VH-VL binders against Rho GTPase-activating protein 7 (ROPGAP7). Designs and how they scored, part 19

Target 1, 201 residues: Rho GTPase-activating protein 7 (ROPGAP7), of Arabidopsis thaliana (Mouse-ear cress) (q8rwq4r167to367)
Amino acid sequence: LALEDIDGSPSFLEKALQFIEKYGTKIEGILRQSADVEEVERRVQEYEQGKTEFTFDEDPHVVGDCIKHVLRELPSSPVSASCCTALLEAYRIESKEARISSLRSAIAETFPEPNRRLLQRILKMMHTISSHSHENRMNPNAVAACMAPLLLRPLLAGECDLEDDFDGGEDNSAQLLAAANAANNAQAIITVLLEDYGSIF
Short names: E, the ipSAE of ESMFold2; O, the ipSAE of OpenDDE; V2, 0.75 times the mean of E and O plus 0.25 times the DockQ between their complexes.

## First folded at step 11 (VH-VL; framework fv_lecanemab)

Design q5 (from n3 with light chain L30E; at its last look DockQ between E and O 0.03; V2 from the best seeds 0.00; counts 0 for: pae O 9.4 > 2, placed apart)
Fold by OpenDDE, look of step 11:
Structure q5 (fold): chain C 201 residues (1-201), chain A 123 residues (1-123), chain B 112 residues (1-112)
Amino acid sequence: as target 1 above (201 residues)
Amino acid sequence: EVQLVESGGGLVQPGGSLRLSCSASGFTFSDYGMHWVRQAPGKGLEWVAYISSSGSTIYYGDTVKGRFTISRDNAKNSLFLQMSSLRAEDTAVYYCARGEWFGELYDYYMDVWGQGTTVTVSS
Amino acid sequence: DVVMTQSPLSLPVTPGAPASISCRSSQYLEHDNGYNYLEWYLQKPGQSPKLLIYLGSNRASGVPDRFSGSGSGTDFTLRISRVEAEDVGIYYCMQALQWPYTFGPGTKLEIK
């Protein structure tokens, strides 16, 4: 599991998530502002070298980018193509109540347990951050914009077979439009998951 | 510059319909919940409706529930208020306002307001 | 619905003098998170409303420090330490804890 090491201890990701929840909530632009890439790499290396605790004096932006780094480096997407499809279908439901119900069902029924746990854990952090938007200027949509591409990779990659996908053919313009649409949908889905977090989880 | 501009106001007969628009610029419109607030001539402010950033969450004031529909087009940076079954008491200046999301409740304080558009319902 | 009341409804003030406006809610506006979801707005003559105070005591961006919000639960106060001519207008409190949002009736501040 991405959240626990072999010995059951919190993973690098989990520790980073905890750090952000504790120290990142008041940081303007948290998860949006990029840290220095070298600093992020250094911090990852330091962790591997035995610096396994995040201290209060660490740069939250660096730790945030460590989270992103881990998510990018996962061998498989946190959310599979089939799960993305299910989420998208649920999202498209017009009725809010029905949509919430459908999203709940999609998450409960289509997600393998490890993936569900991972998604929920990350969303929990995201929800915590967004709940302090008055301080950090990161509302649900802003947070979603930062994290959705990392979570719903298959959707952005066009791996989700949706009938309504603009089969835009081999035209570059159509492909770009499709990609933009996918990105927007991904962000929208995650936004809804955050906005309705308490009703879904 | 952050700006909201309302349009679509006018004179309408009782029972009629009108659609108001609010155009947003200078900020990422899709990141914010939006509100409609109205003010009858010589009267106070009345909250009308709210729509979340994604459009997923919508709330209405009791006086307009079932008659008004709030919607948004984030691609066009636009907020809408479809009004139907209009009444004389709906006569007001209608403001759109940007909300700021806070905590478990959504988009509380309205930090940006438009100049308003006037709706007059009269026979 | 949460009923909001204000007092006074009319407030004539001498320039340089302090002013105080009271707002009362029919329900507690303190959330479990410890914040009071009470806002103050100023509408100057011929203008749109402007946010002054949010969460009971936080000044909005650009709001002078002569403005302060206080209170908790059901009783709130907006204070102006030294009233200026530019402060003329109608002040509204609004609760944002419960849908639908509801405004107070407004307090008209005028210069004597």
Scores: ipSAE 0.016, ipTM 0.617, lowest interface PAE 6.3, mean pLDDT 90
Fold by ESMFold2, look of step 11:
Structure q5 (fold): chain C 201 residues (1-201), chain A 123 residues (1-123), chain B 112 residues (1-112)
Amino acid sequence: as target 1 above (201 residues)
Amino acid sequence: EVQLVESGGGLVQPGGSLRLSCSASGFTFSDYGMHWVRQAPGKGLEWVAYISSSGSTIYYGDTVKGRFTISRDNAKNSLFLQMSSLRAEDTAVYYCARGEWFGELYDYYMDVWGQGTTVTVSS
Amino acid sequence: DVVMTQSPLSLPVTPGAPASISCRSSQYLEHDNGYNYLEWYLQKPGQSPKLLIYLGSNRASGVPDRFSGSGSGTDFTLRISRVEAEDVGIYYCMQALQWPYTFGPGTKLEIK
C-alpha cells in the first residue's frame, strides 16, 4: 500500500511522485540536489498534520527528498533480495536485445505484483524526468545513480550474490571491489529499465 | 581561452543600487550555469547567487535574498547582478564563476573564475 | 542552511613538512548516490580562487599529487604531503549538496 492510503486515495508518496512528474521536469539537478533536512522533516510533519496536498509553489527539491525519505523508511526494500538476484542474472546477458527480454521476463515471472507495481510507478517518474534531460540535465544514468540505491537495497547490502570474500591482498580490498561492483550493477540495471521502460513494462 | 570578465563595480552610498556585469568568452555560454561569489576585504568567500543555463532556476544566498537579482542574456554571453538596498556589509570583490555540469556528479563546481570587480558601500 | 567550519584558521608550516586542514559540516554531505559533495578551493595571494578537490577526494586538473582529500559524511580533511612555498594561500571548503552553497571560513597557510 505504499501508493495508496487505506481508503484507496493517493498516498503521500503517490502525490509527491505526481508533483515531480508535473513540476520537476524543468528543474535543473532534480533528484541530485538535496533539500535542507529540517525542511524535509517539517514538510512530512505538515502532511501528517493535515496539509495533504502539494501546491505548485513548493520547492521541488523538498518534494524530491520527501520521495527519498519515504523510500528509505520503507520496512523492506522496494525490490526484494530474490528479485534483485533475478534482475542481476538477466542484466548479465551480453546481448542488448536478449538482456531487455530477460529483464522483462524476470519482472513478469519473479516479482510479486505489489513490488512490481511499486517499482514500475517509481520508474515512471524517473523516466519522465530523464526524458527532459535537455532542460533538467538529469539523463537516465544520472537519475539511476541517485535512485538505484533506494530501490535495490539488498544488492548494495550484498544479499543477492555470493561474493568472494577471501582476503588475498589488503584488509578491505575484496570488500571494496564487491561494493563498487554492486553499486555499478544497481545503477546499470536501473539505467536499462529507464532507457527501455516501454519495452519492459 | 575560456575567460570571464566582471565590470560595473564602484563606490555607492548605503541604500543605493549597482549593476554588475560578467562577459564570457571561449565557451558556449548557454550550456553553463553561472555563479556570483563575493569576498569582503580581509574576509572569506561567500556564495551569492546561481542561475541555470536556461535562466529558469535561480538561487540566492540568505544575506542577499530580496535585494539582489541575478540574470543572464545568452545571446550576448552576459551574466548580471542587480544589487539594491546596498549595505556596508555588501562591500566586497565580486567574482563570477562558471558552473560545470557532469551529469550524475556536479553541474555546479566552479571551474573558471573571473578576476573580480570591487564594490564599496560607504556609510 | 549547512554551516561549514574549518580548523585551524591559521596554519604556519615549515617547507617540506606535511599539513592537514579539517572541514566539518553541520549536515551530512553524502548523497544517496554515494558521493560526498564537498569541494576544496585555494586562493593564492592576489589571485582568484581555484578548484583543488571535488567530491571530497578527486583532484582537479593540474593539481599536484601532494594534495589529497579524504573524509565522508560531516568530517573532511585536505592533506598536503610536503608543503612547498607555492602552496601559500587560503584554503576553503565548500558544500555543493544543497542550495544555498556555503563556504567554510578559510584556513590561511603560511611558510614559517
Scores: ipSAE 0.641, ipTM 0.843, lowest interface PAE 1.9, mean pLDDT 88
ESMFold2 (binder alone), look of step 11: mean pLDDT 92; pTM 0.950
ESMFold2, look of step 13: ipSAE 0.548; ipTM 0.823
ESMFold2 (binder alone), look of step 13: mean pLDDT 92; pTM 0.945
OpenDDE, look of step 13: ipSAE 0.008; ipTM 0.545

Design q6 (from n3 with heavy chain S56D; at its last look DockQ between E and O 0.87; V2 from the best seeds 0.00; counts 0 for: pae E 2.2 > 2)
Fold by OpenDDE, look of step 11:
Structure q6 (fold): chain C 201 residues (1-201), chain A 123 residues (1-123), chain B 112 residues (1-112)
Amino acid sequence: as target 1 above (201 residues)
Amino acid sequence: EVQLVESGGGLVQPGGSLRLSCSASGFTFSDYGMHWVRQAPGKGLEWVAYISSSGDTIYYGDTVKGRFTISRDNAKNSLFLQMSSLRAEDTAVYYCARGEWFGELYDYYMDVWGQGTTVTVSS
Amino acid sequence: DVVMTQSPLSLPVTPGAPASISCRSSQYLLHDNGYNYLEWYLQKPGQSPKLLIYLGSNRASGVPDRFSGSGSGTDFTLRISRVEAEDVGIYYCMQALQWPYTFGPGTKLEIK
């Protein structure tokens, strides 16, 4: 599991998530503002060299980018194509109550346990951040915009069998539109998961 | 009308201190992050500092860290830049600029600028 | 810090002709959210800077449609379809992806 090391101790990702939950909530633009790539790389290296604790004086943006880095470097998407499809189908339900129920079912029934745990854990951090939007100005939609592409990679990659898939004609414009739609859907899905986090998880 | 007006510029000796002010009008000042940007004579623009709407988040350019202090008084619609340990290279026109918040994308683009106030550091 | 560069630094243009300014960043400015955090500013002679373009391609309020921003990642372009006399000034690109914000050196547009 990406959240635990072999010995059962918290992983780099888990520690970073904890740090953001503790120290990131008051940081304006957290998860949106990027850090210097070299600083992120350096911090990752330092962790590998034994600096395995995030201290309070660390730059939250660096730690945030470490989270993003780990998610990008995962060999497989946290959310599989099939899971993305299930989420999308659930999201399209018009009734809020039915949508929530469907999302809950999709997550429970479609996700392998490790993936479900990972998604939930990341969403927990995201929910925590977005709950402090009055301080950090990162509402659920903003947080979703930053993180959805990292979570729902197959959806953005066009790997999900969507009935409404615009026959991606050879037209570059159509492809761009499709990509934009996918991105919007990803953001919207994650936004709903955050807004209704307590009802879904 | 949305307006920013800088003041407090002047001549100061190296090592001296100066306090700049920026007065905002025509908009809800407390809703916006604010920037200081400076321009040395005949040179380009240099970002100096940022302060969030609440004042809780502050960032500085590397060249002014430890010497300059950005602050604000939302009740007075005022932005400040306290400059200390001034150097010749700090000679510039100093602009205050409003950081527009672009919704969920959290982009603080500087959509409103003052006319600037001139700071000259010379022996 | 992200280093911004521009080319050319001087751009003499005939009125009515198109103009193009390039901006490069030392780091990718494309955020995971799909937007490039690049801004263009114009400083006319004797005036304060004015916002032209934000998020790489969006025109600020009141900016004529002859101005357009394009590009992604590290390479960006500001285009003026038909240069007018009022377009004279120094154009700056600025990255807003990470702190500290950094400007390019500026491109001086002049009328031939």
Scores: ipSAE 0.823, ipTM 0.919, lowest interface PAE 0.6, mean pLDDT 94
Fold by ESMFold2, look of step 11:
Structure q6 (fold): chain C 201 residues (1-201), chain A 123 residues (1-123), chain B 112 residues (1-112)
Amino acid sequence: as target 1 above (201 residues)
Amino acid sequence: EVQLVESGGGLVQPGGSLRLSCSASGFTFSDYGMHWVRQAPGKGLEWVAYISSSGDTIYYGDTVKGRFTISRDNAKNSLFLQMSSLRAEDTAVYYCARGEWFGELYDYYMDVWGQGTTVTVSS
Amino acid sequence: DVVMTQSPLSLPVTPGAPASISCRSSQYLLHDNGYNYLEWYLQKPGQSPKLLIYLGSNRASGVPDRFSGSGSGTDFTLRISRVEAEDVGIYYCMQALQWPYTFGPGTKLEIK
């Protein structure tokens, strides 16, 4: 129920996503430029106390960081470790048409329904932003770089890598390389989902 | 040859107004965001303002908000800073700087700077 | 706003010796995308500032490899492995994570 409160009304997350879709498309660097952490915390607390709606004159960077705050605070990643593995396997298919088909199948067949709806909803906002990249300078790759670590947390944690060389050893260089590769893979997967959003969802 | 040239500096009394210009050449001006940065005599750098390539996104430093207006004319490859209600503390060399956007690095670092124009606010 | 500090504020160096300049931010500069939005600029005597380092550790075009940036989060270091006479000037760090962008107070590097 990340997108709805108990009574069926839009959640804080859903309201923030709607705000960014309406007011964020023309904001240069949206999702990349950060807001003051205390201002984000203040805004979250204000909503918790009074359910105060976002207004048109709200700073879009604050709202963008509110979205990230909620995603970071979820008890589990929007995409589970097994689902991350399925996406990584599908992404590695070299044929573009087969890759897209496999990504679509992985999402439709392996994701629990609530997680699939959440991922699709967040990607819709991201797709909307990246479709206005000539105005906001946030192309699909840039948006994916900013959001993928929050969506595919198990991949960055090393919980779904398929390579035998990754272990919890004492080698700092191997751990750092594994983290960099995971971040690149997470970004690449989300980029494909954004570029082919209509074919996948 | 990528160049930025500031002009319009001078001596002004407190409370006065002044308009600075920055002329750009050697690159596609409309593809870049632009900054103003100032440096008071014997002091460090202070970021003043930013304007996006389209002109739709504008930010100011706290010390100048409400008194200064940044603008641009992409047809003339020109950046402007309209300064009003000037104070002694506004005495500085004013630099314009190009905000390079590296999409893969997602950064607006200032890679090209002008030589600066001097504003002196004194009675 | 993010407050930036630098240490030392004045740094006399013997030619050929290494030098290190510290920069600290009041807020975390590491973005979720994995980059630290911290830049270093050099202002040589009588000149405009020049970009040295962006994203914490990347050298700008034309910057010699004796300059390196390191650190993450709130603590950053600019290192010059072997100081040359032309390196004299004032070094500034700046955060580029959030508006308004803010500079440190500067570190004046001098030959002794």
Scores: ipSAE 0.584, ipTM 0.829, lowest interface PAE 2.2, mean pLDDT 89
ESMFold2 (binder alone), look of step 11: mean pLDDT 93; pTM 0.952

## First folded at step 12 (VH-VL; framework fv_lecanemab)

Design r1 (from q6 with heavy chain G33Y; at its last look DockQ between E and O 0.03; V2 from the best seeds 0.00; counts 0 for: pae O 9.6 > 2, placed apart)
Fold by ESMFold2, look of step 12:
Structure r1 (fold): chain C 201 residues (1-201), chain A 123 residues (1-123), chain B 112 residues (1-112)
Amino acid sequence: as target 1 above (201 residues)
Amino acid sequence: EVQLVESGGGLVQPGGSLRLSCSASGFTFSDYYMHWVRQAPGKGLEWVAYISSSGDTIYYGDTVKGRFTISRDNAKNSLFLQMSSLRAEDTAVYYCARGEWFGELYDYYMDVWGQGTTVTVSS
Amino acid sequence: DVVMTQSPLSLPVTPGAPASISCRSSQYLLHDNGYNYLEWYLQKPGQSPKLLIYLGSNRASGVPDRFSGSGSGTDFTLRISRVEAEDVGIYYCMQALQWPYTFGPGTKLEIK
């Protein structure tokens, strides 16, 4: 479980998520503004060397990038290829009520429980941030744009089975168009999950 | 008519202090991020400082951090730059600039600039 | 901090000819959200700077379509398809990805 260490205590990721939920809501551009790569690596190393608590005075942009660092470094995507396919199929339903119901069902029935809990936990932080968009200027679409590529990696890799996937893939222009469409779909799926978080989870 | 007007520039000795003001009109000042940017005589642009719309988030350029303080008074549509420990290299025209908010892309760019106020730091 | 460089620093151009200005960033400016946080500004003689291009390739309001921005990641180009007399001035690139924001050294465009 990415959220707990083997002794059951909160992991680095869980502590960083808690920090952002508590201190990130007032920070303009949180999750969009980047921190320096060397500062993020240094903070990760400091945690490994015994600085296991985040303090209130730490830069929220560094902590946000620590979350992204951990998600990038996971050995498997938080959402697997089959789970991405299930989310795409549910998302394409045009009726809002049926779409939300299908997304809820896809998550409950298709996801292995560790992956479902991880996704739900990360979306909880994202939902908290986007609920304070008046203060931080990060609405659900903006938060989803920044985070969806890290959560739905198989979709961006073109590993989801759908009829409208691009057949041609050797041309650089065709590959760039397919990547842009995948990124738009990933953002759109995550946006719906954020806007209807309480109904889906 | 969207307008930014800087004031408070002048001649000051090294080690001295000066406070710049920027008066905003023609838009809802409290909705916008604000910047200070400077330009030394015959030189390029250097970003100096940023303040968020609420005033809660502030960043400085490396050359001024610890010596300059940006602030705003949203009730008076005013932006300020308190400069202390001034050096000869702080001699420049200082511009205030409005940070444009771009919807879902959440982008910072400086779409409206003032005419500038000149600060000269000289013995 | 992100170091921005530009080339050339001086660009004399025959009226009506195309012009290109290069900008290089010491760090990757393409964000996970798919946008390059790179801007171009023009400072005409005796005037304050004016935004030309944002997010790498988008023209600001009122900017003629002869201006275009391109590139991604660390290498960016501002292109003027047909230089006019009113285009003279100093062109700056700036990164808006991370604090502190940083400008390039500027490229002075002149009519020859």
Scores: ipSAE 0.205, ipTM 0.708, lowest interface PAE 5.0, mean pLDDT 87
Fold by OpenDDE, look of step 12:
Structure r1 (fold): chain C 201 residues (1-201), chain A 123 residues (1-123), chain B 112 residues (1-112)
Amino acid sequence: as target 1 above (201 residues)
Amino acid sequence: EVQLVESGGGLVQPGGSLRLSCSASGFTFSDYYMHWVRQAPGKGLEWVAYISSSGDTIYYGDTVKGRFTISRDNAKNSLFLQMSSLRAEDTAVYYCARGEWFGELYDYYMDVWGQGTTVTVSS
Amino acid sequence: DVVMTQSPLSLPVTPGAPASISCRSSQYLLHDNGYNYLEWYLQKPGQSPKLLIYLGSNRASGVPDRFSGSGSGTDFTLRISRVEAEDVGIYYCMQALQWPYTFGPGTKLEIK
């Protein structure tokens, strides 16, 4: 979807991912620290104007936020509602081995190929970052907290039919709780995908 | 043992095409980015192409851009370089090299090299 | 493109003596992450290149401790504390900061 341009060349997203993989791994708080919004916007515009290469002197936090920007601006979530549901169901399995197997199956069986590729690619970057947590202080959980809302958008939006979904009574408190739970689940799912990345992909 | 073995080199006329192969063994090939590097006779090293582990990211040297195509088959532990519109200046030993591993070893850019395969472009 | 230069291009050395090779880049190779994206390779006669140093100062696996890399920014040095016969070959520096990767012209180390 968003990893290649029409001519088959790496997209803005792919180039940004590569940049973060190369230069972001040792940056404290990478993907967590927000850059100046104006700088991010400027960099996106510059890319559109022909600055299509990320140079070494660029702020990794700006590039990281460019990734986030692209993901937010996607017309559809990288992970569909049905896929989110499948991931959530797999995650709820208590046995670690069975969970991993189920997550693997969910990804293989429910994801359209482009979406699977996109998710895997982003998770690869995330996994790389989290593997350097001793340097950047971004463990899998921290990375997941930053990226899960962007990846599992339907889950956070309450679009996933979960049997245990509290009858969304109009009670604001119930909705807030549901949203919090969804966010926690999203983070947890992504955390597991990072921790067991090699076993799942 | 970690090993890379290049093949497919030979004599070709200017304007011709040639496909090089690199066979990887002793490591998880799909986890590594790969490179082609060449060396003209009696000359230094020249970086040619780069491909990510998944094949999604590719870069070429300016001298080969538009003429060479790097690709990989992870299932076959193989790296390829399709060369077209060959020129005399493309005459070189071509090396495949293992690049960085996605994860902890991003610090290694070319830590394993093949023995090289010779390409000669001559009329 | 980042232009890499080396000096000297030819380095005759007496066995047991120290050797030093300089590498310069046209662009700063020090990233904000604190690392210099410079590598050193050795190509022995009739062999393929081998990685010696990565990130400016880290020895690759199996590389003897007599080899050391130093420098930052645009100026880098490879040092051999005691040259051995097996160290004969061509040494290349390479920048890995930006595409395309670029090599220095090489320094030929020979035994006197």
Scores: ipSAE 0.014, ipTM 0.545, lowest interface PAE 9.6, mean pLDDT 90
ESMFold2 (binder alone), look of step 12: mean pLDDT 92; pTM 0.943

